# Designs tried in a protein design chat: VH-VL binders against b0r0t1r1705to1887. Part 19

Target 1, 183 residues: b0r0t1r1705to1887
Amino acid sequence: RLRVLADVSGSMYRFNGVDGRLERSMEAVCMVMEALESYEHKFKYDITGHSGDGFDIELVRCDKVPKNNKERLKVLKTMHAHSQFCMSGDYTLEGTEHAIRELAHEEADEHFVIVLSDANLERYGISPDRFARVLTSNPQVNAFAIFIGSLGDQADRLQKTLPAGRSFVAMDTKEIPQILQQI
Short names: E, the ipSAE of ESMFold2; O, the ipSAE of OpenDDE; V2, 0.75 times the mean of E and O plus 0.25 times the DockQ between their complexes.

## First folded at step 5 (VH-VL; framework fv_ifabotuzumab)

Design g4 (at its last look DockQ between E and O 0.04; V2 from the best seeds 0.00; counts 0 for: pae O 13.3 > 2, grease 22.1 > 18.9, placed apart)
Fold by OpenDDE, look of step 5:
Structure g4 (fold): chain C 183 residues (1-183), chain A 120 residues (1-120), chain B 107 residues (1-107)
Amino acid sequence: as target 1 above (183 residues)
Amino acid sequence: QVQLVQSGAEVKKPGASVKVSCKASGYTFTDYYMNWVRQAPGQGLEWMGEINPNSGYTNYDEKFQGRVTMTRDTSISTAYMELSRLRSDDTAVYYCAREYYGYDYAMDYWGQGTTVTVSS
Amino acid sequence: DIQMTQSPSFLSASVGDRVTITCRASQSISSYLAWYQQKPEKAPKRLIYAASTLQSGVPSRFSGSGSGTEFTLTISSLQPEDFATYYCQQYYSYPLTFGQGTKLEIK
C-alpha cells in the first residue's frame, strides 16, 4: 500500500513563475504515475494533495489509477487548477501525519508514504525536526520525502536533519523512478 | 465475446527471428495488459513478459531480455511478440493472454496459441 | 524469482472422487495466486484467481483456498471433463511464475 502526498497549495501556483515549483511538482507526480505503471495489480497506490483547502485532496484514487496519458494529464490539470483557486495555507505536516495514520489502518504487507516537497519547508513555517518526527511517527508505515528541484543547499540541509534513508533529493524529476525503486 | 486470435504456425532456422501477432476483440484493448507465455513440448508454462497497450510500457523476464520485443497497434487491437536469435530450445507454443490492470486479477483469456518450431 | 511447486505432479482418480492439488510458493505471495486448467492442444483456462475467487462460468465443484505460501485447488466431485493438467501461478511479483503442473488422469 502506497500513498503519494503532493503539494497543491496556492504558493505552488503563485511562485511558479519564479522557480517553476508547480511545474516541477506536476512533472514529479507524472513521473510517479508512469513509474508505477505495470504494477497496479501488485501495488495499491493513491495520490493525495494538500493545500489551504485541506490535507486530503483526492488526486488519484487507488481503485481508479490512471491507465493512459490522457488520464495522467487530467490529474495534472486538476493539480494546476486546484493550486490556482485554493485557499491560502500549507498542510505538509498535517497531510503527512494523516497519510501515515490512514495507511496504518489498511491491511497490507508493507505501507509506504511518499511526500513530494520542494524542500522549502522553512519558508512555510515547517520545522525540519518536526517533519522528521512525523515521518517516523509510526514504524508500521515507511514514510519518505522526495525533495524536488529545490536550491541544492536547502535539500542538503534537510537531508542532514532527517533520518538516514528517509529522504531523497531529485535534482531532476527524471530521477524519481530510480528513487522509487530504492524505496 | 472476448477473443484473442493469434497468427499461424511458424518454422524458423536457428539465428532467425519470429514475430507472432495477437488480435483482440470483444473488449477494450487498452484496458488490459497483454501477457506472453510459452510452453515447450511436454513442458509447463513460462511467462515471457507483458505490455501495457495504452503506453507501450513493457516488462520482460530477464531470461528473454535483449531477445524479446513486445509491441502493439492500438488501431487494430493487435499485440506483437518478436523473438530474435532463435535456437532449438525456443521451440514452443506461444500464447497471448490478457490481464486486467486492476488488483487481484490474473490472465483470464488466452489466445489459441502459435506453434513456433526452430530446426536446422 | 518466486518458485512455485505443485504436488503431486501426477494424479490418478475416478469420476466422483474428491481431488486436491497443492501449490507451494518459495515465499509469501499473499493471495496473488491463480489456478489454470489446460487440456491437450488447448490454451490454459483460468479457474481461480485471488487464491479463492471462482472464475465466472466455472463449475462450483472447483474451489481454491490458502494464503501466504500454501495453496490448494479442490475438485469436490470429479467429472469426466475435468481430466486435464492444472497449473498454479503467482502474480505477486515479477517475473510471473507457474508451478510445474499437475496432470490429472483417469484411473
Scores: ipSAE 0.000, ipTM 0.562, lowest interface PAE 13.3, mean pLDDT 89
Fold by ESMFold2, look of step 5:
Structure g4 (fold): chain C 183 residues (1-183), chain A 120 residues (1-120), chain B 107 residues (1-107)
Amino acid sequence: as target 1 above (183 residues)
Amino acid sequence: QVQLVQSGAEVKKPGASVKVSCKASGYTFTDYYMNWVRQAPGQGLEWMGEINPNSGYTNYDEKFQGRVTMTRDTSISTAYMELSRLRSDDTAVYYCAREYYGYDYAMDYWGQGTTVTVSS
Amino acid sequence: DIQMTQSPSFLSASVGDRVTITCRASQSISSYLAWYQQKPEKAPKRLIYAASTLQSGVPSRFSGSGSGTEFTLTISSLQPEDFATYYCQQYYSYPLTFGQGTKLEIK
C-alpha cells in the first residue's frame, strides 16, 4: 500500500513563474501515476496533497485511480486550482505524520509513504531532523522523501540530514520512475 | 494521568554499569519518544539520547556513543538506559522524559529522577 | 552542535517584579525552543514550547517570544513560587542542547 504526498501550497503557485516549482510538482504526480499504471493489481495507491490550508487533500483515491490522460489531467487541474487559492503555509510534517498513522491501520503486505517536496524545508522553519524523525516514526510504514528540482547545497544538506535510503533527489521529474523502482 | 516512575538510587564503582528503568503509565507508550537527560550535582541539564519505543531506534549524543544503550519493553511500558564503564564524573541525577513523536512539542513529562553515584 | 547561551546566569528580584531571561542560539532554530523551570531536588517542568506556546496549567504571567536565534522568557509579576532555575532548550537539531540556566532568587 502506497500513499504519495504532494505539495500544493500557495507558494508553489506564486513562485512557479520564477522556478517552475508547481509545474515540477504536477509533473512528478503525473510520473507517479504513469509509473504505477500497469501495476494497479500489485499496488494499491493514493495521492494526497498538503498546503497552508491542510494536509489531507485527496488528489487520487485508491479506488478510483486515473486510467487515461483525461482523468490524469483532472488530477493536475485540481492541484493547480488548489494551489492558486490556498494559503502559503506548509504542512509537510503534519501530512507525513498523518499519512503514516493512517496507513499503519490498513490491511496490506507492505505500507509505503512517499513525500514529494522541494528542498526548502529550512526556509519554512521546518527542522530536517524532525522530518527525519517523522519518516522513521513507525517501522511498519516505509516512509521516503523525493526532493524535486532542488539543486546545490540546499538539496545536498537535506539529503545528508535525512536517513540513508530514505531520501532521493530528482534533478528532473523523469528520474521519478527509476526512484520508485528502487523503493 | 501521565506518570513516569523511575527506579531507585544506585551506588556504583568506577568501571561498572548501571541500568535505570522508567515505567510509563496514563498514555499510549508507543506514541512518545523517550529521552534521557542527566544533571551532575550543581550543574545544568545534559541530553544523552532518545529511543522510539515503537521501533526501538535510538539516537545518542556522540559523547555517550559506545557507552550508552537505550532499550524498552513495550509489554510493560518501560524504557531503560544503561551506561557502562562508569567514572566519577558520571555521578548525576538521570531523568527520563517523554516527547510526542510528532514534531512540535519538546519534552513534556519527566520522571522523578534517579540518582547514580559513582565512587570507590 | 547548537550552543544555547542564557542571559543573565543569575538574577535577583522581588515579588511583583517583571523579569526577562534571554536565550541565544548559535544558529537559527526557527521556533523549536522550550523553556523549563526547575526547583531544587525536582525534575524540570516544561513552561513553554514552540518558543511561545504556554503549557496548559502554567500561569498566564509566563510568556515566551522570539524566533531564529534570539528568544525571551518573561514573567510579568513574580510570585513566591517562581524563584527557581530556568533553562532554555533547542529541539531543532541533534544533539538536543540546553542553555546553562538562569537562577532566579529572592532579593
Scores: ipSAE 0.233, ipTM 0.702, lowest interface PAE 4.8, mean pLDDT 80
ESMFold2 (binder alone), look of step 5: mean pLDDT 93; pTM 0.952

## First folded at step 7 (VH-VL; framework fv_ifabotuzumab)

Design k1 (at its last look DockQ between E and O 0.70; V2 from the best seeds 0.00; counts 0 for: pae E 5.6 > 2)
Fold by ESMFold2, look of step 7:
Structure k1 (fold): chain C 183 residues (1-183), chain A 122 residues (1-122), chain B 107 residues (1-107)
Amino acid sequence: as target 1 above (183 residues)
Amino acid sequence: QVQLVQSGAEVKKPGASVKVSCKASGYTFTDYYMNWVRQAPGQGLEWMGEINPYSGNTNYDEKFQGRVTMTRDTSISTAYMELSRLRSDDTAVYYCAREGYYGYDDYAMDVWGQGTTVTVSS
Amino acid sequence: DIQMTQSPSFLSASVGDRVTITCRASQSISSYLAWYQQKPEKAPKRLIYKASTRQSGVPSRFSGSGSGTEFTLTISSLQPEDFATYYCQQYYSYPLTFGQGTKLEIK
């Protein structure tokens, strides 16, 4: 059982013109949906978002996954529309904790939570130490972070702060499918 | 009625060890990190470390690495802090303190035990 | 380590006064800041977390503000039971660290 967490907050929309963060998040979600299409027989997955309005925003339901590019585009349009009209707020830590707790109660052989995050956590005021602790908070849930960034000391520093094997860097969103297969 | 009740005062000689217990009630013990904080006479608060009661994982302040051991017994909802090779400057009140509920970005200590006075003297 | 510096260390005030205690961090801690009240021979009691969120049951005369490196605790109208020592504490980065305390005494 697999849950992927994406940021759809109002700050994603507001700052997209500055750093392209919403576009990168949308591209990452698209790559995840495409990568998992070939593994649907092995994985029950969903994709949820977090925003200033909450931390369990349904983007892809596990019983209604997109089957073609048209349906995947609708998911991306939903992300864009939600971020445009919702309140600002970063619930990365809260959303990750919620996902881990919720998945721990589901019946499955293994439980995975994958957090899609921008490499610049510190700029957004997110504590790397707290994030690292959240990812390792429940041994029954395998929680991972995929940092979507082009380069930088920030991503490298974050990987060294986080537990070994629990974080990955995607320099380009095209790397996400390969990273998911490693997980 | 969340409550943390600690073991009683102790007097120790330099070089000895002390083990303080902290019994939790009124909540699910394994859902909340437990912290240990001490306060020397007339001084401020000093964080010693934390334990995840679910997994048993710990994180200690470097100042106490090698001398402190934090453990728990989930069957009786009790956390323990053991400090070895005691010195006179370890004389302090030792508190256990529960971390706030996860998922609201509340990682500060919200409930404290009554404190355990440990006196180290020759 | 993130150093937390409180000012003033001692404050003398009368019942009914408005008082402000400042806490400064040596680097940004975002809003990962809590305030505690401690009376003599008692355990600390949490007043505020997340810089400005008041603990349930804490009187509304207590308020917190700030983010980044500078934070304040304000008591809008002192009551007799408010004379205590106050500590700030960051929980942004390990190790967790406290300010040195502000002792609030009756004048």
Scores: ipSAE 0.175, ipTM 0.698, lowest interface PAE 5.6, mean pLDDT 80
Fold by OpenDDE, look of step 7:
Structure k1 (fold): chain C 183 residues (1-183), chain A 122 residues (1-122), chain B 107 residues (1-107)
Amino acid sequence: as target 1 above (183 residues)
Amino acid sequence: QVQLVQSGAEVKKPGASVKVSCKASGYTFTDYYMNWVRQAPGQGLEWMGEINPYSGNTNYDEKFQGRVTMTRDTSISTAYMELSRLRSDDTAVYYCAREGYYGYDDYAMDVWGQGTTVTVSS
Amino acid sequence: DIQMTQSPSFLSASVGDRVTITCRASQSISSYLAWYQQKPEKAPKRLIYKASTRQSGVPSRFSGSGSGTEFTLTISSLQPEDFATYYCQQYYSYPLTFGQGTKLEIK
């Protein structure tokens, strides 16, 4: 059982023109969907988002995963639209904790939570140490963070704070499939 | 009612070890982190470390690393703090205090034990 | 480690006074700040968390404000039961750290 948590907060849209963070996020989600397509028989996955509107925003349901590019595009459009019109706020920690808690109650051989985020946690008032604590809060759930498009220095700092093997840096979204294979 | 009840006062010799217990009631023990904070006579509060009662994971202040061991028994909703190689400056009141999970419970330490006085003297 | 510095360390005031205690963090802690009240021979009591959220049951005369590195605890009208020692605490990063405390005494 796998859940991917994506940032679809308003800041993703508002600052997309500055650094393309929403585009990177959307591309990352697309890469994840593409990477997981061939493994649907082995595990079920869903994708949820967090924003100022909440920390459990449905993007992809386990029983209705995208099967083609058109369906994947629909997911991305949903992400874009949501980030454009949602309330301000970031629920990275809340969303991660919620994901871990919910998955822990589902029957599966293994449980995984993958948080797609950038390396600017502190900018959003998110404590890296607290994030690390959340990721390791439940041994039944393997929670990981993939930081997308992170600056080297920021990534290094986060790598030092987060437990070994629980965080990955993808300078290019094309690296995500390889990272997923490592998980 | 939610409460934390700690073990009684301890008197120890230098070099000895002390183990303080903290029994939780009135809430789900594993849903909150347990912190340990001490306070020397006439001094401020000093955080020692925390334990996740569910996972058993701990975080210690480096000052106590190697001397402090935090454990828990979930079957009886009890947290333990053991401090070894005691010295005179370890004389203090030791508190257990719970902290909720971010986003689901209150932040910081909302419920405290009554404290355990530990005296280290020759 | 993040250092928490409270000001003042000692404060004398009268009933009815407006009292303000300041806490400064050596680096930004966002809103990961709590205030505690401690009376002699008693365990600390949480008053404020997340910098400005008042604990349930805490009188409205207590308020917290601030973000980043500067925080304040305000008692709008001091009551007799408010004379105690107050501590700020950051929980942004490990190790968790407290301010040195502010002892509020009756003038």
Scores: ipSAE 0.817, ipTM 0.914, lowest interface PAE 0.6, mean pLDDT 93
ESMFold2 (binder alone), look of step 7: mean pLDDT 92; pTM 0.945

Design k2 (at its last look DockQ between E and O 0.71; V2 from the best seeds 0.00; counts 0 for: pae E 5.6 > 2)
Fold by OpenDDE, look of step 7:
Structure k2 (fold): chain C 183 residues (1-183), chain A 122 residues (1-122), chain B 107 residues (1-107)
Amino acid sequence: as target 1 above (183 residues)
Amino acid sequence: QVQLVQSGAEVKKPGASVKVSCKASGYTFTDYYMNWVRQAPGQGLEWMGEINPYSGNTNYDEKFQGRVTMTRDTSISTAYMELSRLRSDDTAVYYCAREGYYGYDDSAMDVWGQGTTVTVSS
Amino acid sequence: DIQMTQSPSFLSASVGDRVTITCRASQSISSYLAWYQQKPEKAPKRLIYKASTRQSGVPSRFSGSGSGTEFTLTISSLQPEDFATYYCQQYYSYPLTFGQGTKLEIK
């Protein structure tokens, strides 16, 4: 059982023109959907988002995963639209805890939560130390963070703060499938 | 009702160790973090550390690193705080306090024990 | 460590007064700020969390505001039972830290 948590907060839209963060996020989600397509027989997955509107925004349901590019595009459009019109706020910690807690109650041999996030956690009011606490809050759930577009010292600092093997840096969204294989 | 009940007052000599217990009731013990906060006489509140009762993971303030050990017994919903190599400035009231999850209780310490007075004197 | 600085440290007021206590963080803590009330020989009591959310059972005369580095606790009309020491606390990052406290006394 796998859950992917994506940032669909208003800041993703508002600052997309500056650094393309929403586009990177959507690309990341698309890469995840594509990567998981061939493994649907082995596990079920869903994708949820967090924003100022809440920390459990439905993007992909386990029983309705995208089967083609058209359906994947629909998911991305939903992300874009949500980010454009949602209330301000970032609920990375809340969303991660919720994902872990909810997933822990699901019946499966293994449980995984993958948080797609930006390396600049502090800019969103997120302490890396507290994030680490959340990721390790439940031993029954293997929670990981994939930081997208991280550069330089910021990525290194996060890797040092977070537990070993619990965080990955994707300099390019094309690296995400390989990262998923490592998890 | 939700409550935390701590062990009784302790009097210790310098160099000794003290172990304070905190028994939780009225809620699921493993659904909340347990914090330990102390307060010296006439002073403010000082955070010592926390434990996740479910996982057993701990985070300590560096000031107490190496001297403090936080543990729990989930079977009896009890958290423990042991402080070793006691000195006079460890004299304080020690509190346990639960902290909820983000998005549910929005964290911070919403329920406190009654406190345990620990006196360190020669 | 994040330092929390309260002002004032001591405050004298009368019943019915509007009271304001300020808490400043040495760096941004977003909205991860709580206020506690402590009476003599009693454990602290959470009044406000997430900067502005009032704890269930806390009178409406208590309110919290602020974000980032500046926060305020306001008592709109002071009642006799409100004379106590108040603490702000950040739970943004480790170690968790408290302000030095504000003792509210009867004038």
Scores: ipSAE 0.825, ipTM 0.920, lowest interface PAE 0.7, mean pLDDT 93
Fold by ESMFold2, look of step 7:
Structure k2 (fold): chain C 183 residues (1-183), chain A 122 residues (1-122), chain B 107 residues (1-107)
Amino acid sequence: as target 1 above (183 residues)
Amino acid sequence: QVQLVQSGAEVKKPGASVKVSCKASGYTFTDYYMNWVRQAPGQGLEWMGEINPYSGNTNYDEKFQGRVTMTRDTSISTAYMELSRLRSDDTAVYYCAREGYYGYDDSAMDVWGQGTTVTVSS
Amino acid sequence: DIQMTQSPSFLSASVGDRVTITCRASQSISSYLAWYQQKPEKAPKRLIYKASTRQSGVPSRFSGSGSGTEFTLTISSLQPEDFATYYCQQYYSYPLTFGQGTKLEIK
């Protein structure tokens, strides 16, 4: 069982023109959906979002995963529309903790939570130490972070702070399928 | 009602060890990190470390690394802090303190035990 | 380690006064800051977390503000029960650290 958490906050929309953060998040979500296509007999996954309006924002249901480009485009349109009209608050830590706790109660052989994040946690005021603690908070749930960054120094600093094997850096969204296979 | 009740005062000789208990009630023990903080007479607060009661994972302040052990027994909702090779400057009141629930974004220490006085004297 | 420096260390004030206590972090801690009140021979009590969120049951005369490296606790109209020692504490990174305390005394 696999849950992917994506940022759909208002700041993702407002600063997208400066650093492309919303586009990277949307590309990452698209790559996840494509990488898991035709593996529905093996994986039950969903994708949820977080924003200033809260967390647990349903983007992809585990019983209605997209199977073609038309359905995947609907997910991306939902992400874009939500980020355009929502608050800029941050729920990354709360959303991740909630996802871990929710999945721990579900019946499955293995439980996975993957957080898709921009590499600049500290610039956005997110404590790397607290994020690392959340990722390792429940041994029953295997929680991971995939950082989609454009700057090697920022990615290096984040990997040194976060637990080994619990964080991955994707310099390009095309690396995401390979990273998912490692997980 | 959330409550943390600590074990009673201890008097120890230098070189000995002390183990302080902290019994939790009124909440799900494994959902909240437990911290240990001490306060020497007339001094401020000093963080010693934390434990995740669900996993047993710990993180200690480096000044106590090698002397402190934090454990828990989930069956009786109790956290423990053991400090070894005691010296006179370990004389202090030792507090357990629950960290707030992340799901509501309030992860600072929200509930404190009454404190346990440990006196180390020759 | 992130050092937390409070000012003033001692503050004398009268009932009804508005008082301000400042806490400075040696590096940015975003908003990961809490304020505690401790009366003599008692355990600390959390007043504020996440820099500005008041703990349930704490009177509205207590407020917190700040982000990054500079934080302020304000008591808008001091009451007799507010005379205590106040501590700030960062929980941004390990080790968790407290300020040295501000003792608020009656004038």
Scores: ipSAE 0.174, ipTM 0.699, lowest interface PAE 5.6, mean pLDDT 79
ESMFold2 (binder alone), look of step 7: mean pLDDT 92; pTM 0.946

Design k3 (at its last look DockQ between E and O 0.04; V2 from the best seeds 0.00; counts 0 for: pae E 3.3 > 2, placed apart)
Fold by ESMFold2, look of step 7:
Structure k3 (fold): chain C 183 residues (1-183), chain A 122 residues (1-122), chain B 107 residues (1-107)
Amino acid sequence: as target 1 above (183 residues)
Amino acid sequence: QVQLVQSGAEVKKPGASVKVSCKASGYTFTDYYMNWVRQAPGQGLEWMGEINPYSGYTNYDEKFQGRVTMTRDTSISTAYMELSRLRSDDTAVYYCAREGDYGSSDYAMDVWGQGTTVTVSS
Amino acid sequence: DIQMTQSPSFLSASVGDRVTITCRASQSISSYLAWYQQKPEKAPKRLIYKASTRQSGVPSRFSGSGSGTEFTLTISSLQPEDFATYYCQQYYSYPLTFGQGTKLEIK
């Protein structure tokens, strides 16, 4: 059982023209959906968003995963629209904590939580130490972070703070399938 | 009613060890981190470390690394802090303190035990 | 380590006064700040967390404000039971650290 958390906050929309952050997030989600296509016999997944509106924003339901590019495009359009109109705020820590708690109670052989993020945690007022603790809070749930498009110095500093093997850098979204296999 | 009840006062010689217990009641013990904080006579508060009661994972202040061990027994909802190689400046009141609801990002200590006085005297 | 500096260290005031205690962090801690009240031979009690959120059951005369590096605890109308030592505490990064304390005494 696998849950992927994506940032669909208003800052993703507003700053996309500056650094392409929303575009990278949407590409990452697309790569996740493509990488997991045809593997439903091995695991059940969903994708949940977090923004100023909350941390349980459904993007992909585990009983209704996209099967083609048209359906995947609809997911990406939902991400774009939500980020455009959502309330201000960030729920990265709360969303991750909620996902871990919820998955720990589900029946499955193994539980995975993957957080897709940029390396700007401190800009959002998010303590890296608190995030590291959240990722390791429940040994029944394997929680990981994938930092998208971050420069090596920013991502390297965060990887040193986070437990070994629990964070990855994807400079290009095409790296995501390989990273998922490591997990 | 959420409550933390600690073991009684201890008098120790330098070089000895002390183990303080903290029994929790009125909540799900494994859902909240437990912290240990000490206070020397007439002094302020000093964080020693924390334990995740669910997993047993710990994080200690560097000052105490190598001398402190934090453990728990989930069957009796009890956390423990052991401090070894005691010195006279370890004389203090030792508190256990529960972290707030982790699901709401309330990471500050919201419930405190009554304190355990440890006196280290040559 | 993040150093927390309180001012003043000692404060003398009368019942009914408005009292302000300041806490400074050596680096930004966002809003990861709590305030505690401690009376002699008693455990601390949490008053404020997240810089400005009152703990349930804490009287409304207590308020917290600030973010980043500067934080303030205000008691708007001092009551006899408010004479105590007050501590701020950051929980942004490890190790967790407390201010030195502010002892609030009757004038």
Scores: ipSAE 0.430, ipTM 0.777, lowest interface PAE 3.3, mean pLDDT 82
Fold by OpenDDE, look of step 7:
Structure k3 (fold): chain C 183 residues (1-183), chain A 122 residues (1-122), chain B 107 residues (1-107)
Amino acid sequence: as target 1 above (183 residues)
Amino acid sequence: QVQLVQSGAEVKKPGASVKVSCKASGYTFTDYYMNWVRQAPGQGLEWMGEINPYSGYTNYDEKFQGRVTMTRDTSISTAYMELSRLRSDDTAVYYCAREGDYGSSDYAMDVWGQGTTVTVSS
Amino acid sequence: DIQMTQSPSFLSASVGDRVTITCRASQSISSYLAWYQQKPEKAPKRLIYKASTRQSGVPSRFSGSGSGTEFTLTISSLQPEDFATYYCQQYYSYPLTFGQGTKLEIK
């Protein structure tokens, strides 16, 4: 059982013109969907988002995963539209906690939570230490963070503060499939 | 029975706008995407775009981007397609057609409206 | 955009004939291909979806096959009511695209 948590907050849209964070996030989600398609027999997965509107925004349901480019694009369009019109706020921690809590209640051989995030957690008042505590809050759930960052220094700092093996840095979204294979 | 009923024929001048309606019945309107496809006289089928009646999100063919607006009124299970800045080559029969969402076994356009003839002439 | 190319554009056949229409996609669309039948002054009717799944109510003489880039619609024994124009359509990616059509006429 796998849940992917994506940031679809308003800041993703508002600052996309500056650093392309929303585009990178959408691309990352797309790469995840494509990568997981080949492992559908092994993993039951869903994708949820967090924003100012909440920390459990449905993007992909387990029983309704995209199967082609058209369907994947529909998911991305939903992300984009949500980010554009949602209320202000970031619920990375709350979303992660919720994902871990919810997934732990589901029956599976293994539980995974993957948080797709930019490497700018501090900008949003999120301490790396606090994030680390959340990621390791339930030993039944293997929670990881994939940082989709443009700033290498921030990503490196985060990796130093997070538990070993619980965070990955993807400088290129094309690296995400390989990262998933490592998890 | 599942049915899509479109509005009547339209005659427009170049530069004008036309708005075609498509009323759905016999199924849950918001569970299916609504596609719009047109067909010029003696020509093939051309996809214009789609709308998710639940969210209102749309996808248009780039050819019509900026001229087409697809909307819906869920309270009356009706989809709308508005095409602006009409020109002679917009003369065609316009169809609405439902398509199942992903994860559904009902792919492609399984139910079509009867079509709406739009004639653009000076 | 994915281009869909049908062949032939025109086909003359007799009642009882076996008819095959082909559709080629410019790139792989997996099995996300539909076939439609259209009679004059009527809306298209879905015959086949997912490349080979027959629409409920469609006669068994209609069959679809293929995957990737090559697809075929076959009418095993042509009936008088089968003379019409047929279209293939991909729904693998946006924009959705149709073949140019195949007009099946009586010989």
Scores: ipSAE 0.698, ipTM 0.875, lowest interface PAE 0.7, mean pLDDT 93
ESMFold2 (binder alone), look of step 7: mean pLDDT 93; pTM 0.949

